# Designs tried in a protein design chat: VHH binders against FH protein interacting protein FIP2 (FIP2). Part 2

Target 1, 298 residues: FH protein interacting protein FIP2 (FIP2), of Arabidopsis thaliana (Mouse-ear cress) (q9se95)
Amino acid sequence: METSSNLSSMVRLNIGGKKFCTTIDTLTIREPDSMLAAMFSGRHAMCQESKKGYVFIDRDGKHFRHILNWLRDGVIPSLSDPDCSELLREADYYQLLGLKDGIKDSRKEVGEVEAELTRIDIIKCIQTERVRFRGVNLSGIDLSKLDLSLVDFSYACLRNVFFSRTNLQCAKFRNADAEGSIFHNAILRECEFTSANLRGALLAGTNLQSANLQDACLVGCSFCGADLRTAHLQNADLTNANLEGANLEGANLKGAKLSNANFKGANLQRAYLRHVNLREAHMEGANLGGANMTGAIR

## First folded at step 10 (VHH; framework vhh_gocatamig_d2)

Design p27 (from p01 with D102S Y103E)
Fold by ESMFold2-Fast, scan of step 10:
Structure p27 (fold): chain B 298 residues (1-298), chain A 121 residues (1-121)
Amino acid sequence: as target 1 above (298 residues)
Amino acid sequence: EVQLVESGGGLVQPGGSLTLSCAASGFTFDYYALAWYRQAPGKKRELVARITSGGSTNYMDSVKGRFTISRDNAKNSVYLQMNSLRAEDTAVYYCATPDFTSELYSWSDYWGQGTLVTVSS
């Protein structure tokens, strides 16, 4: 309410069509290492503005008021589980580690089912031996920034796990349930996700070069800016997935479902798109040079 | 902020002994593996010994039976006891632990500054 009294420090935000007005201090002080702080604290910060002087961020604005209330007053909102999960995804995108911790703490109630192993247990395991976590329940734990290369998570329950900036090169996730998990900027080169459930997972900025995602459920996944060169996506379900700006050069998407998938600005050069219905996808600015479209609908 | 500080290096005659120490700070020491590496003039840096959080050890073939790695979790320290030293053991010795705070696409170990061990008559 008092933003009008400090107009010289004011910023205007357009978050996916929702407009917000706040101050530089609100965006930078509580979470100084966040993406929002980085955008507004430095003289070299890059901001994209709409015609009306708004900085546009292509995210769901539904819960952004809760982000501002956290940044301003340190308030963790009381929300339903679905709304809390949506806010948690936004908090991870903006790199709001304090908000993420606050939400996790607020959701731990008497009667909540705990993961079988803690972050500390996983660290001990990977330092003593090559660990296989087949069928283990690790839901909700924070595995960010760990070296988990070559680890076997096949058949594991990994719902809402944090893998931000984790090294998962050559890790195995066959038939794993990783719904809602956060892989932002993780290294996933040559990972095996065959038949995994990644519904609603955040994979923006990930390195998925030569990863095997055959038969995976990728419904509603975010791959914005991800590197998917030579990845195997045969028969994967990419319904409602966001691959804007992703690099899919040489990727194999034979038989993949692309209903309402966003490929705006994606690189699909030399990709294999056999038997794919492209009419259901958003392809504005996508590069299809040398792609194999035998049997594709367009 | 992770810091590793080595000490205990010096000049010793062939057949002599030295104990190297590494003091660690800025992380939960007892949950991580630690290692001793060495780099002799004109050679590649090589792994000498490793100790896991659980106390399991492994050694380079040329030092087996002569060197012992150990840890003291209460002191956040790791040690390398070196016996029956040879001229070939002359090197700068480095303490290392896995980098658990790496930036995007950057994976490395945390390294100390090193301590010089010279074996000569």
Scores: ipSAE 0.000, ipTM 0.103, lowest interface PAE 18.6, mean pLDDT 79

Design p29 (from p01 with F100Y Y110H)
Fold by ESMFold2-Fast, scan of step 10:
Structure p29 (fold): chain B 298 residues (1-298), chain A 121 residues (1-121)
Amino acid sequence: as target 1 above (298 residues)
Amino acid sequence: EVQLVESGGGLVQPGGSLTLSCAASGFTFDYYALAWYRQAPGKKRELVARITSGGSTNYMDSVKGRFTISRDNAKNSVYLQMNSLRAEDTAVYYCATPDYTDYLYSWSDHWGQGTLVTVSS
C-alpha cells in the first residue's frame, strides 16, 4: 500500500508563467528518452513540497497544452504552419522525437489541400475588378505572368504558388502563407508583406524596392540578384537566407535576424543595421559604405 | 511526381575519389535549391552540401575543400565530387530538396533512395 502511494504523484508546472497540472506517468511514459522525461524521472525531485509548490521551466508556455495532450493521448494537434513551427521548437527543446515526427507527417498531408480557385477563376475576377482574395486558399496554382498589381492576398494560403514574372506592384500579402512560392523576376515594388510567411520562397531577380517586409519570416529565402533598395526589413527573420549579389541600398534591417545569412557581394550602402548580429552572417565582398551599425555586433 | 534518383556510390580506398549524381524530375529544377545529405549507421542524417538556384554553395566544415557540389540545369542533375575520402565519410548519401519549414531536422520534403559510399581498405 505505502509503496504504491510513493510511486504516484501529481506534478505542478510553471512554463514561462503558465501553470499546468499533470502526473509523472504523463511526463515519462510516451517519450522515455526525452529531456522532459529525464527531468521528472527521479521521484525525489517530484517530492519537493516547498514554498514554491511548482517546477519552473523558462520556456514559452503557449503550446504546452499540446505537448501534454501528445504525452497523455498521442494526439498530434491540427495547427497553422506558424503554430506548428512554434510547437516544433518546444518539442525539440524537450527532445520529444515522436511528437517531432508526428508534426512532420501532419505538415506533409496539409500540403496536399486543393486550391479554392483556378488560374482562370482569378483572371475572370480581375476582369470584373474583384481584387480581394483575403483568406483564400490558392496553394499550388500558377499565377505567372499575370498583372496582379494592387491585389489583396492578405491572410491567403499561397504555398508553392508560381508568381514568375508576375506584376505584383503594391499587392498586399499581410499575414499570408507563401511558403515555398516562386517569385523569380516578379515585380514586387511597394508590396505589403508584414508578418507574412515566405519561408523557403524563391525571390531571385525580383524588384522589391520599397517593399514592406517587417516581421516577415524569410528563413531560407533566395534573394540572389534581387533589388531591395529602401525596403523595410525591421525584425524580419533572414536565418539561412541567400542575399548574394542583392541590392539592399538604404534598406532598413533594424532588429533583423541574420544568422547564417549570405550577403556575399551584396550592396548594403546606407542600409540601417541597428541591433543586428553580423558575426553569424557571411559578409565577404559586401559593401557597407555609409551603413548605420549603431548597436550592431561585428 | 517529384523524383530524385542517386547514383555513383561504391567502395573506395582512403584518399580516393567518387562522383555522385542525382537525376531530378517532376518539378521546375532551375528554381529550387538542392542538397546532399548523408547518414552513417546509427546516426541521424546530416547536411553535407547545398547549392542554390543561383549556384551559390554551402558545405559542412568536415568536407570543405574536399567535396564540390555542382548542378547542370539542362540535364536536371546535381553532382557531388568527393576527393580525399576518409573512413568517416562512409555513409548512405541522399539527394534532397531542402526543407525550409524546419531546420531542426535532417529530412526534406523530397528524398531520393540513397547511394552507399564505403571508404575502406
Scores: ipSAE 0.000, ipTM 0.097, lowest interface PAE 21.1, mean pLDDT 79

Design p30 (from p01 with F100W Y110S)
Fold by ESMFold2-Fast, scan of step 10:
Structure p30 (fold): chain B 298 residues (1-298), chain A 121 residues (1-121)
Amino acid sequence: as target 1 above (298 residues)
Amino acid sequence: EVQLVESGGGLVQPGGSLTLSCAASGFTFDYYALAWYRQAPGKKRELVARITSGGSTNYMDSVKGRFTISRDNAKNSVYLQMNSLRAEDTAVYYCATPDWTDYLYSWSDSWGQGTLVTVSS
C-alpha cells in the first residue's frame, strides 16, 4: 500500500507539555542547518512521548508558537525585551540562526548594546597571539568551530554566544556571564568556569573532563551525553539541569545543589556526592558504584 | 526557569506597616536561602534580611527589631513583615537567593521587577 506524502509530512510535538501540530517541511526548509531540521530530516532518532505519535522536547513551550510562525511564514514577533530574550534562548537551543538574526536586527532599532568584537576580529587577535578577552562584551557572536584553546574569557559578557564544536581546551571563563550560550560538542577539557553564570547554557555532547565548575550557576543547563569525568562541581547549582546519559565518573559534586536535576542513565561511578540532597534528583538507571555519599540526603 | 515575583508594596505613612511577599517557581524552594534586598534612588542595592533553608535569620542593623523575614515552604513563598516604617525605608524591594547573587552579570537578570515601598505623609 502506498503512503500519502501528506500523511508522512505531519508531525505532532509536545514541547514541555504544550502540544503542536505542524509539517516536516515547516521544521526543515527555512532553517536547514538547525537542530529541528536535523531531528526531522531522518538524520537523527526522534524522542517520543508515552502517548503514541508525539515527539517530546523538554523545553518551555511558552514561545514555541513564535518559532513555528518563523519557520512557517518568516515572521519575527514584536515582543517585550524580556520575552524577546526568552525567545532568543529558545532560538539558540534549536540552532535557528535566521530567527536569531531577525530578532537582533529588530532590536538594533531600539539601541541594543552590540558585541565589541566580531568573529573576524577574534580570528585576527588569535593570529597575532592576543588570547586575553577579559571583561569584553562578545554577546551573541558566533565563535563556533574556532581553535580558542587557552583563551582567557574571564569576566567577559558571553550571553547567547555560539561555541558549537569549538576547541576551548584550558580556556578560562572565571566569573564570565555565558547565560544561554551554545557549547554543543565543544571541547572544554580542563576549562575554568569558577563562579561563571551558565544559566540555561547548552553543553550536550561536550568534553568537560577535569573542567573546574566550582561555584558555577548551572541552573537549567543541558549536559545530555556530556563527558564530565573528574570534573570539579563543588557548590555548583545544578537545579533543573539535565545530565541524562552524562559520564560523571570520579566527578566531585560536594555541596552541589541537585534539586530536580535529571541523572537518568548517568554514570556516577566513584563520584563524590558529599552533603548533596538526592531526594529531588531523578536517578533512574544511574550507576552509583563506588560513589561517596557521606552526608548526602537519600 | 527560575522566577521570583515580589508583591505587597505601596504607600504608607511613617510608623505604619506593610507585608511584602515573594512567590518562587522553577526551583526546589526549601533547599535555598532566600533574602530581601532594597534599592533607593541613587544608592546601591543592599541586603535587608536573609533566611536560610533551616530557618535561621539575619538582618541589616537599621531594620533589626522592626522587620521580620519568614518563609512558607509549602507555598514556595518568602515574606518580609515591616513595622515602624521610616522615610529612609523608601525603596524598591527585591527578593533573591544569595546563592546566585555572587555570580557576575547574573545580578540584573535574576532580580525581577521588585515591589515599590514609599513611606511618606
Scores: ipSAE 0.000, ipTM 0.086, lowest interface PAE 22.1, mean pLDDT 79

Design p31 (from p01 with F100L)
Fold by ESMFold2-Fast, scan of step 10:
Structure p31 (fold): chain B 298 residues (1-298), chain A 121 residues (1-121)
Amino acid sequence: as target 1 above (298 residues)
Amino acid sequence: EVQLVESGGGLVQPGGSLTLSCAASGFTFDYYALAWYRQAPGKKRELVARITSGGSTNYMDSVKGRFTISRDNAKNSVYLQMNSLRAEDTAVYYCATPDLTDYLYSWSDYWGQGTLVTVSS
């Protein structure tokens, strides 16, 4: 019933095969700096794989209803922890900062400690060439899109920090607590995560080439579409991790725990898989060409 | 005007204990990591213990289990509790703000004047 002659126009969306109908106002007003607002406000060319006037977005549509309810009414849904993590992943992709904050606040426990430094404090430190943040509590702050290459976050408390599209090349996270942190499309090449806690962290689309994740806790992590070529994952715990479509060519997974890990469509060419139990891993469509599986259980 | 003032040094017998204190002024104390260094006669300054703004601690291997570093942000002070002192702990002890220093390089913009600890019979 609405047309372009009205103050709002109807929009048809196809989110990974799930179809939604909404308005331009819903997609642009509440989060004006978001990717969705940019797509529908004329500031950005729309991605076209439309059929019958649908705008196609190649994302999981399972929780998109909750995104629309947030954008329409400002509602933060009451969901289980896994569903909240999935929704947070989508909110981060679309750059819905208000929704991200709302979900973060809904997961906050009574007595949780506030971060010691703000985003602006970190920016000022970088401008004065101070790059050591060892043992600092930065939990919950937004460090997205910053150039944090070569910074030292060893022993830092980084729970639920946002590092989306952050340059973290050669950064150090040794023994850091980064549980639930979001690294979507971050540059993590040659970074050091030795013995770090990354439980439930979101690392989809990251560049982790030659990164050191030895002895790290990667339980429940998402690495969908991540570049892990030549990464060091020796003795890492990848229980319940999702590596669907990840590139692990030449990666070293010796002694890694892969219980219920998802490698569907992953590239494991020339990977080192010595002493790993592959029986509980999901390997459909994985490429194991030239992999060293000496002592692996299949 | 940044100042670090150490106190609590003295003469103790082997097996004894001392508590060193460092009073800081002229900067935002809560933001900075603080460390205790020592320099024995004829030797280079070495890191003894450090404490971050978040409370994480690190110790030199020879003092682990014997020394404890702590901080009181309300009093702008850092402390080094030294137990089971040995002759080789004899040194001038310095308080420093090492947030711009690497563990191996032991330099800082801000150092105290030092407090002498002598462990001898």
Scores: ipSAE 0.000, ipTM 0.093, lowest interface PAE 20.1, mean pLDDT 80

Design p32 (from p01 with T101Q L104Q)
Fold by ESMFold2-Fast, scan of step 10:
Structure p32 (fold): chain B 298 residues (1-298), chain A 121 residues (1-121)
Amino acid sequence: as target 1 above (298 residues)
Amino acid sequence: EVQLVESGGGLVQPGGSLTLSCAASGFTFDYYALAWYRQAPGKKRELVARITSGGSTNYMDSVKGRFTISRDNAKNSVYLQMNSLRAEDTAVYYCATPDFQDYQYSWSDYWGQGTLVTVSS
């Protein structure tokens, strides 16, 4: 029973008899001006199947996996000339301008008139791939030491990514899967991690001041020596997390799950701990001065 | 960890040819634009050629028609074919990612060690 009736990001497609499963974000984010984005942003697609949830598109499904790989991961496939031409026709139909440019670029050898297009293609690459990483799979890559402030990684797959000493101030990770990622000494000030999966992530020495971690999975995370002042941790799952020596002054932990969480030596002055079960947490040497513990279990 | 390792440099006579290679690791190669830069003694580093993730290319005026940049995504490699070499092309050649200018990216963070090209008799 893995079907969620409220999972608004899930989409099932039938492309000329070939069935695919993806997300609304995959179909809308990388190519926001495309026909596919228009179809799924406004629910204008029509389903011809009796089965609920499938959207029928009367096109050849042979190369649709390559369209999804482009929309999901930004990958331009290596294909024979006839197959590239077939894919280009599908990209044209769906109005996937970025994919069309990528395919044409991979086949270009010369171009006097196209010299300015080469410059524009570089600009498009920077703007599309460096500004918007929503819903892309970047798992395992090294993004350490980069200035990625204001970048949008929402819905991205970021498992085991290296973000050591990265500037991620105001970056977005809403609903991202960043399980096992390494953020040692990263700047995460005012980042948006709402509903993100950070299970087992390493966030020691990070600056998370005023970050939004509401509803995030922080199970087994390390926050040793992290700065979490005024962070929003409402309803976050901190089960088995290590916050030893962390600064949580003024942080909001309302409804957070703290089962076996380690707050030894942590600063929780002026923190909001309403409806939190503190009996399950390790609180030795924690400073709770001025904390709001209304409805907390001690 | 991102690594860019250049090879193929050497001594060549004016009018000769060399092919430089850059082996990349530690990042998803297909998503990134790559560039070749060079630095002659006492001069600042300058961009020689760029190639986008899709394969579009751009060259500095003094090498246009003589140099060709290419990439092989299956091998995580980028190449610089240098023809009709001139004494002024003598420099250390560096492989780099030209991304994140809008985010004030530090160019030094993901540079290779460089490969020396000497054009002289």
Scores: ipSAE 0.000, ipTM 0.091, lowest interface PAE 20.4, mean pLDDT 76

Design p33 (from p01 with Y103H S108E)
Fold by ESMFold2-Fast, scan of step 10:
Order: C-alpha cells, then sequence, then structure tokens
Structure p33 (fold): chain B 298 residues (1-298), chain A 121 residues (1-121)
C-alpha cells in the first residue's frame, strides 16, 4: 500500500538464469534509443514477469553486470579479448551503441584514430565512377596492391597506411597527411603531393616520375632506389631523407632543404639545384653532370 | 496478435519517388523499434532502415541521403520516403519489428507480407 519513488522504479531481471535488480532510470537514461530502454519505458515490462516478479530475457547473463555498470555509471570494463568479444555481442543485441563505441575505443592504440572506411569499402568505391576520398580518415588501413589510379586523396588523413605495390598513377594527395605511410614499389607517376606531409614515409623503389612534390614535407623519407626523373621538388623539405641510388635526372629541387640528406650514388644529371645548400648533404658518388647549381652553396 | 501491413509499392521510373507505409496492430507500438528490409530476386534480405522507439535512425549506405524513415505513434505507422529511385532499388520491401517475449532465433520476430517496388522505364 505504501510506496516510495525508489521502490516504484525498481526492476528485477532474469538474464538467462542470472538475477539482477536495478531501476527504470538505469535502463533508460544513458542509452535512450536502446532495446533495453524501449522494453522498460512502459507496460510491456509487466507482461514479461517470470516467477518471483522477474522479467526474463533469454540471453547469456555472464556479462550483464558490465552492461548495468555502463548504464549506471558510464564505466567501460577492462576485459580479456574473448570476454570483450562476448560483451560486444551482448551490447549489439541490446543496441547499446555508446557501450559498443567505448569498448572499441578501449582496444585501440593510444593516440590513434580509427579509419572511417575499411579496405573492402574502398574496393567497392573504386568499382564505381566516384573515386574521391577528400578529407577522409583512412589511417592505418591496408591499401596494398589496389588500382587507385586517379583517386583524389587531397586533405585526407593517411597516417601509417600501407600502399605497397599500389597503382597510384595520377592520384592526388594535396595537403594530405601521409606521415609514416609505406609506399614500397608503388606506382606514383604524375601524382600530386603539393604541401602533403610525408614525414617518415617509406618510398623505396617507387616510380615517382614527373610527380609534383612542391612544398611537401619529406623529412626522414626513404627514397632508396626510387625513380624521381623530372619530379617537381621545389621548396620541399628533404631534411634527413635517404635518396641513396635514387634517379633524379631532370628533377627540379629549386629552394629544397637538403640538410643531412643522403644522395650517395644518386643520379642528379640535368637536375635543377638552384638556391639549395649542398654543404650539409651527403653527395659521395652522386652524378651531377649537367646540373644547374646557380646560387647553390657548396 | 501482432500484424504489420505494408502499402505504397508500385512501378516508378528511375529518378522518381515513392512513400511506403506500414500499419501496425496487436502491440504497444510506441515501445518497439521498426525496420524496413528489402529483398531483390536472387538476393538475400537486407536491412534498409531502422527507427528506434526514441526516434534514432540508421540506414544502409546505398540509400543514405535518398531514403528517410519516420514514424507516427498516434497512427501506429512507420514510413519509408524513397527519393531518387534507381533500378537497383527494385525489390519486395518488408516492415519488421522484434518481439521482446520470444527471441529464439532472430532480432526481427514479426514481418509483414511485403510490398513490391519496381524501378524501370
Amino acid sequence: as target 1 above (298 residues)
Amino acid sequence: EVQLVESGGGLVQPGGSLTLSCAASGFTFDYYALAWYRQAPGKKRELVARITSGGSTNYMDSVKGRFTISRDNAKNSVYLQMNSLRAEDTAVYYCATPDFTDHLYSWEDYWGQGTLVTVSS
């Protein structure tokens, strides 16, 4: 006969034989669009009473304590990989999108942002006429061996992406962030990398013939054995870059920064080296035949 | 007994529009999520759009920006507004909802009979 607000909001749950007691507020407030919120926002909960006044749900109750702790306090549990997978299955069933996101975030490396699209999503996109990924976050995905010619990645976040043996002929990377990306043996002929960040990228054995790398950050990049014939490298920052054995015949390096750059055995025949400081570059065995060194320091 | 009745299907030319309706009865509509599925000949049934009791929506990628799911709790109805229709949208469209008392095999326990949408010239 006597009621209190606490007692009137109480819910008793039997989840696959495991019993829990909580409140309607706990089940409805944090995830209002969930299946649990829908079940307990009204009369339907009363029709599902089991013996002793429990609402029965035919699910594995092993991890339901973690679901209640999330709904009550916003706590994401620290669990083993198998237990996390089991909890994710339950969170998916109850449509607890916030919990699902929280668990996924807790399993990622600190400081890394999850990519917006998967390798399979990209493959589906390139089978259509619309092949623009401007401003998209694709960090960390594997795009090796794909035909991505003519694709527009301008302004995209491409940190630590794998482009090994990828065909990127005429692709656009203007202002893209491709720090740490791996391009081993990729086809980058006539690509546009104007003002791109390629810090620490691995471009060994790539075909960069006639590519536009003007104003790009190429700090610490590896171009070992790369083909850079007729490439545009004006005002690029090649500090600490390794170009050992690279072919830069006819390349334009006007105003490029070459501090501690390694050109050992590189071909620089007919290259334009105007206004560059060559004193800090390692030039042992480099071929400078016909190079334009007007205003260079050496 | 729970019943879902779809209507609004028909023949439409590419680029055209259709609105599908689903009338629900036999349960407390306001507390249930409702979904639109479709099945093209020779294909598996796929989720097109879902709306929760709270009004949150989700859509399959190929219909985002073209289709809009909505609900009218006063009329016990859910709607699918389909714009910029394409030949690949040709399918039987089904309305579906879960049953919180019987989850033996799947999330969607109740299904309508379906309504045919044909997009062709």
Scores: ipSAE 0.000, ipTM 0.110, lowest interface PAE 21.6, mean pLDDT 79

Design p34 (from p01 with Y105F S106T)
Fold by ESMFold2-Fast, scan of step 10:
Structure p34 (fold): chain B 298 residues (1-298), chain A 121 residues (1-121)
Amino acid sequence: as target 1 above (298 residues)
Amino acid sequence: EVQLVESGGGLVQPGGSLTLSCAASGFTFDYYALAWYRQAPGKKRELVARITSGGSTNYMDSVKGRFTISRDNAKNSVYLQMNSLRAEDTAVYYCATPDFTDYLFTWSDYWGQGTLVTVSS
């Protein structure tokens, strides 16, 4: 019933500057299909090694101790809702499905409305070429890594849905409620988010080329390293959004609200910034070459 | 095109045993992790057991010591041996590839149609 352990196989990790020491067994046994298990099973290439034999992972290390405690002992931490949300984002990145399920189960509250369809129901629909989920409640389900291209989620309730690594090319989210949803590294090229609610959604590393985000609520969204080239962001609300290192070349931000938005190191070459207030945005290191700033406040 | 076909379900009395089989086609089987899920009436689907391409296994707590997942790469098949069955094990059982398999970053997930297991006297 128990796996053998070899404690001489120590691993040194640097998670966003925070250093951890563990064993290969800890990283591979409890979640064998995870990213961590794949990296340390010896079958796949690993990310950059540091000068002292540390494996570097470019993630926030704040909650990594909880990941190691889960992998070592199977314990689900008792955290506040914001901290649980942060831990869920990290669990999703590392593909720790057991941890994700444990956190979701521990957070169930009396009166919470459950989704109308399961992940498997969606998969069966796609296999029979059904691509319309207009107005459906799918809140909280895991739709990661599915091919959902051309699917119509307009008017759907998608709060806290997982879309990590999902192919959503040309998918429709018009007037959808996707607050708190996770899109890490998803393909969202030419998708339609007109008037959608994406408040607090995580879109880091996404491909949003030529996506239509007109009139969308993007308050508190993360777009770190996202590709937003030629995207339509007219009249979108980007208050408190993080676009650090994002590529917005040729994007249309006419009339967008940028209060406390972070554009540090972003590429805004040839972007259309007519009638935007840039004084309220953090622009350090941003490239504005060839941008149209007619009527902008600088 | 990937296909997963389950078989082996049926009616069994408490304390009995069943072996479920999943026949896979349309992909390089040896590289993929495979999992058994189940869905009881009125409940959401839950992960029962998984096995990696390397043969490492994981089980939900309620089936540890009673269920065994195994694979035969030569036959492109995965199996779930179920012993000491209880009424609570009554469910439709599904064969699937997990959301994340062997760090290959495939965006397609694959599911079988399921096989019904009923445990009752």
Scores: ipSAE 0.000, ipTM 0.096, lowest interface PAE 21.0, mean pLDDT 80

Design p35 (from p01 with S108Y)
Fold by ESMFold2-Fast, scan of step 10:
Structure p35 (fold): chain B 298 residues (1-298), chain A 121 residues (1-121)
Amino acid sequence: as target 1 above (298 residues)
Amino acid sequence: EVQLVESGGGLVQPGGSLTLSCAASGFTFDYYALAWYRQAPGKKRELVARITSGGSTNYMDSVKGRFTISRDNAKNSVYLQMNSLRAEDTAVYYCATPDFTDYLYSWYDYWGQGTLVTVSS
């Protein structure tokens, strides 16, 4: 339920006779490498049943409510051992690796360094105007929909944190480790990500206008439909990144690594592309009008 | 529909070699990038190697010089040649491809079932 939707993103599911309604975002964002994400990204028209629009999946629907709650809100349910085992079997079928890890972690005794602060702790901190979380371990927590503008997360450990629809305008992430974090539809305008690790992060639909991503690791990141106008991406590593339909008008990509980056349908008008190898990128339908390509390989 | 079928996994001693194969169907193979991912017990899936439609390759740092990804467009197949195998290479290896037909929120939309590689003595 934390995911924004529209009518074209609606999905109707029939799981072994049990009917559910959700969104493409819910099915794809939290577990991007899952079977569910694969079924509903890119081929959603072929995944829809023409008869009343339900997609049938021949599985036991008993625990699918818990799967949707995990995908929407990141909730690991508290269940009996037999029900937990049944949910694990379903999570395995759908390739929900994050859910499987969360359930297994809840059953383990010692291991994994826990986040130093909870969601509620962070809410209390921002209410008392504490905006500094430098070097804090917040890995795995859900910070979705919060107003975290101007907060300083520099040097913090933010692996697999959920920032969906979070307001992070002017927030600082210098040298932060945000590998695998989810920023879907977040406001990241004028954020500082210098030298941050964002490997595998999901930034689809984000507002990154004028953000500073210099020297950042953006390997495997999704920027589909993101607004990156006037962003600073100098020397950033965008290897395997997906920027399909992104708006990079006036962005500075000097020295950026674009190996296997996807720019299909992207707007690169007036972008600064000095010393980049464009032949390694997928450029179908990209608009390069007025771009500065001095020293670029085309 | 898109189908990816891996083969070639097995038990091998440290320092040994294996070749993984992925047979693809249901899409215009020549126009898509293909990747090999792996997942070790208790770990997240990680990108091992990728090959573009044009044949350009990219590798995870720990496998550079040991692994080679290649493709055969006539056979709709992608391969991972693994040399000088180490115990830490033990994982289920997955073949994956992105879907460029519409919008993509996930980079790799289609996955094979996986093939187990065990490196031990």
Scores: ipSAE 0.000, ipTM 0.087, lowest interface PAE 23.2, mean pLDDT 80

Design p37 (from p01 with T97A)
Fold by ESMFold2-Fast, scan of step 10:
Structure p37 (fold): chain B 298 residues (1-298), chain A 121 residues (1-121)
Amino acid sequence: as target 1 above (298 residues)
Amino acid sequence: EVQLVESGGGLVQPGGSLTLSCAASGFTFDYYALAWYRQAPGKKRELVARITSGGSTNYMDSVKGRFTISRDNAKNSVYLQMNSLRAEDTAVYYCAAPDFTDYLYSWSDYWGQGTLVTVSS
């Protein structure tokens, strides 16, 4: 401010250690109601800059270039399902509704119908003590921050739904299709996910204590920093799943598929790993103290 | 007790128009999606149009641009405006609401008695 009088539109960003340079116009014009636009359009006090002139944002910077390409050129990237889910998590954080819609539309199956109920419809239902949404199509809607405890979503189509910071304690998702859904920091204690499809879902920072995930498809799921203590994961498919730093103390993984699963730094103390093939899993820094490994392949 | 009562059917010439109405009672109408189905003689019952609680609509390809579904939550009513009617639109038209206890997606749950639409010269 004091050292430069050029009205530079230039912005330097440090996103979780990854550095980017862009313009105020790029950050504000395409998504004017977003958190990013609010930060740089003068509607909010700007974040405190680092000593080197970078605005620090404590987020994963891996996909931020895709956010900038969207904001600059309106480009929706063509990504794998796990990478697309990670980008959706970031788009949700920054409140980039246009990017969220574009990604959801690009992942929609040919001939797939629109969601049957809106966010407002769901809010009205729960306010009248209606807790049953069995077999309902809610694909793509935003259910973040709602109290949906004890709600029954069994057999529902929940592809690419946002459940960020949602209270889902004791909710039922038996046989539900929640592929690509975002549960970041959600409360999922004692939830029922038996035989659910959670392929590519983001469950980082979730509370999944004593949740039942038996026979679930968890392929490519992110559980980074999740609390899975005493969870039931028997016969679950965790192929390519990321459980880095997760707490699985006392969890039951009997018969689970762990091909290319990442358990770096995970707590597996007193976990049940009977008949599990550990050879293809990444176990560096994992704590296996007191784990039952009878019949496990190491 | 859930009740759906259709009205507005009748005989109309090709190219004409009709408005069908469905009066609903026995449930919290404004929270639910509603649909219009039709069944022609010798054919299976088919989905014509659907409207969500929030007002989003979906139509069968053969009626897009000709039919419009709408709702009035204050009157607990759903409507089907039918324009540019064709002989192949001849059918009994049914108002449908989802089963409030099991599956919202199935459309197999609550049905009206139907209203006959005949398009003939």
Scores: ipSAE 0.000, ipTM 0.107, lowest interface PAE 19.0, mean pLDDT 80

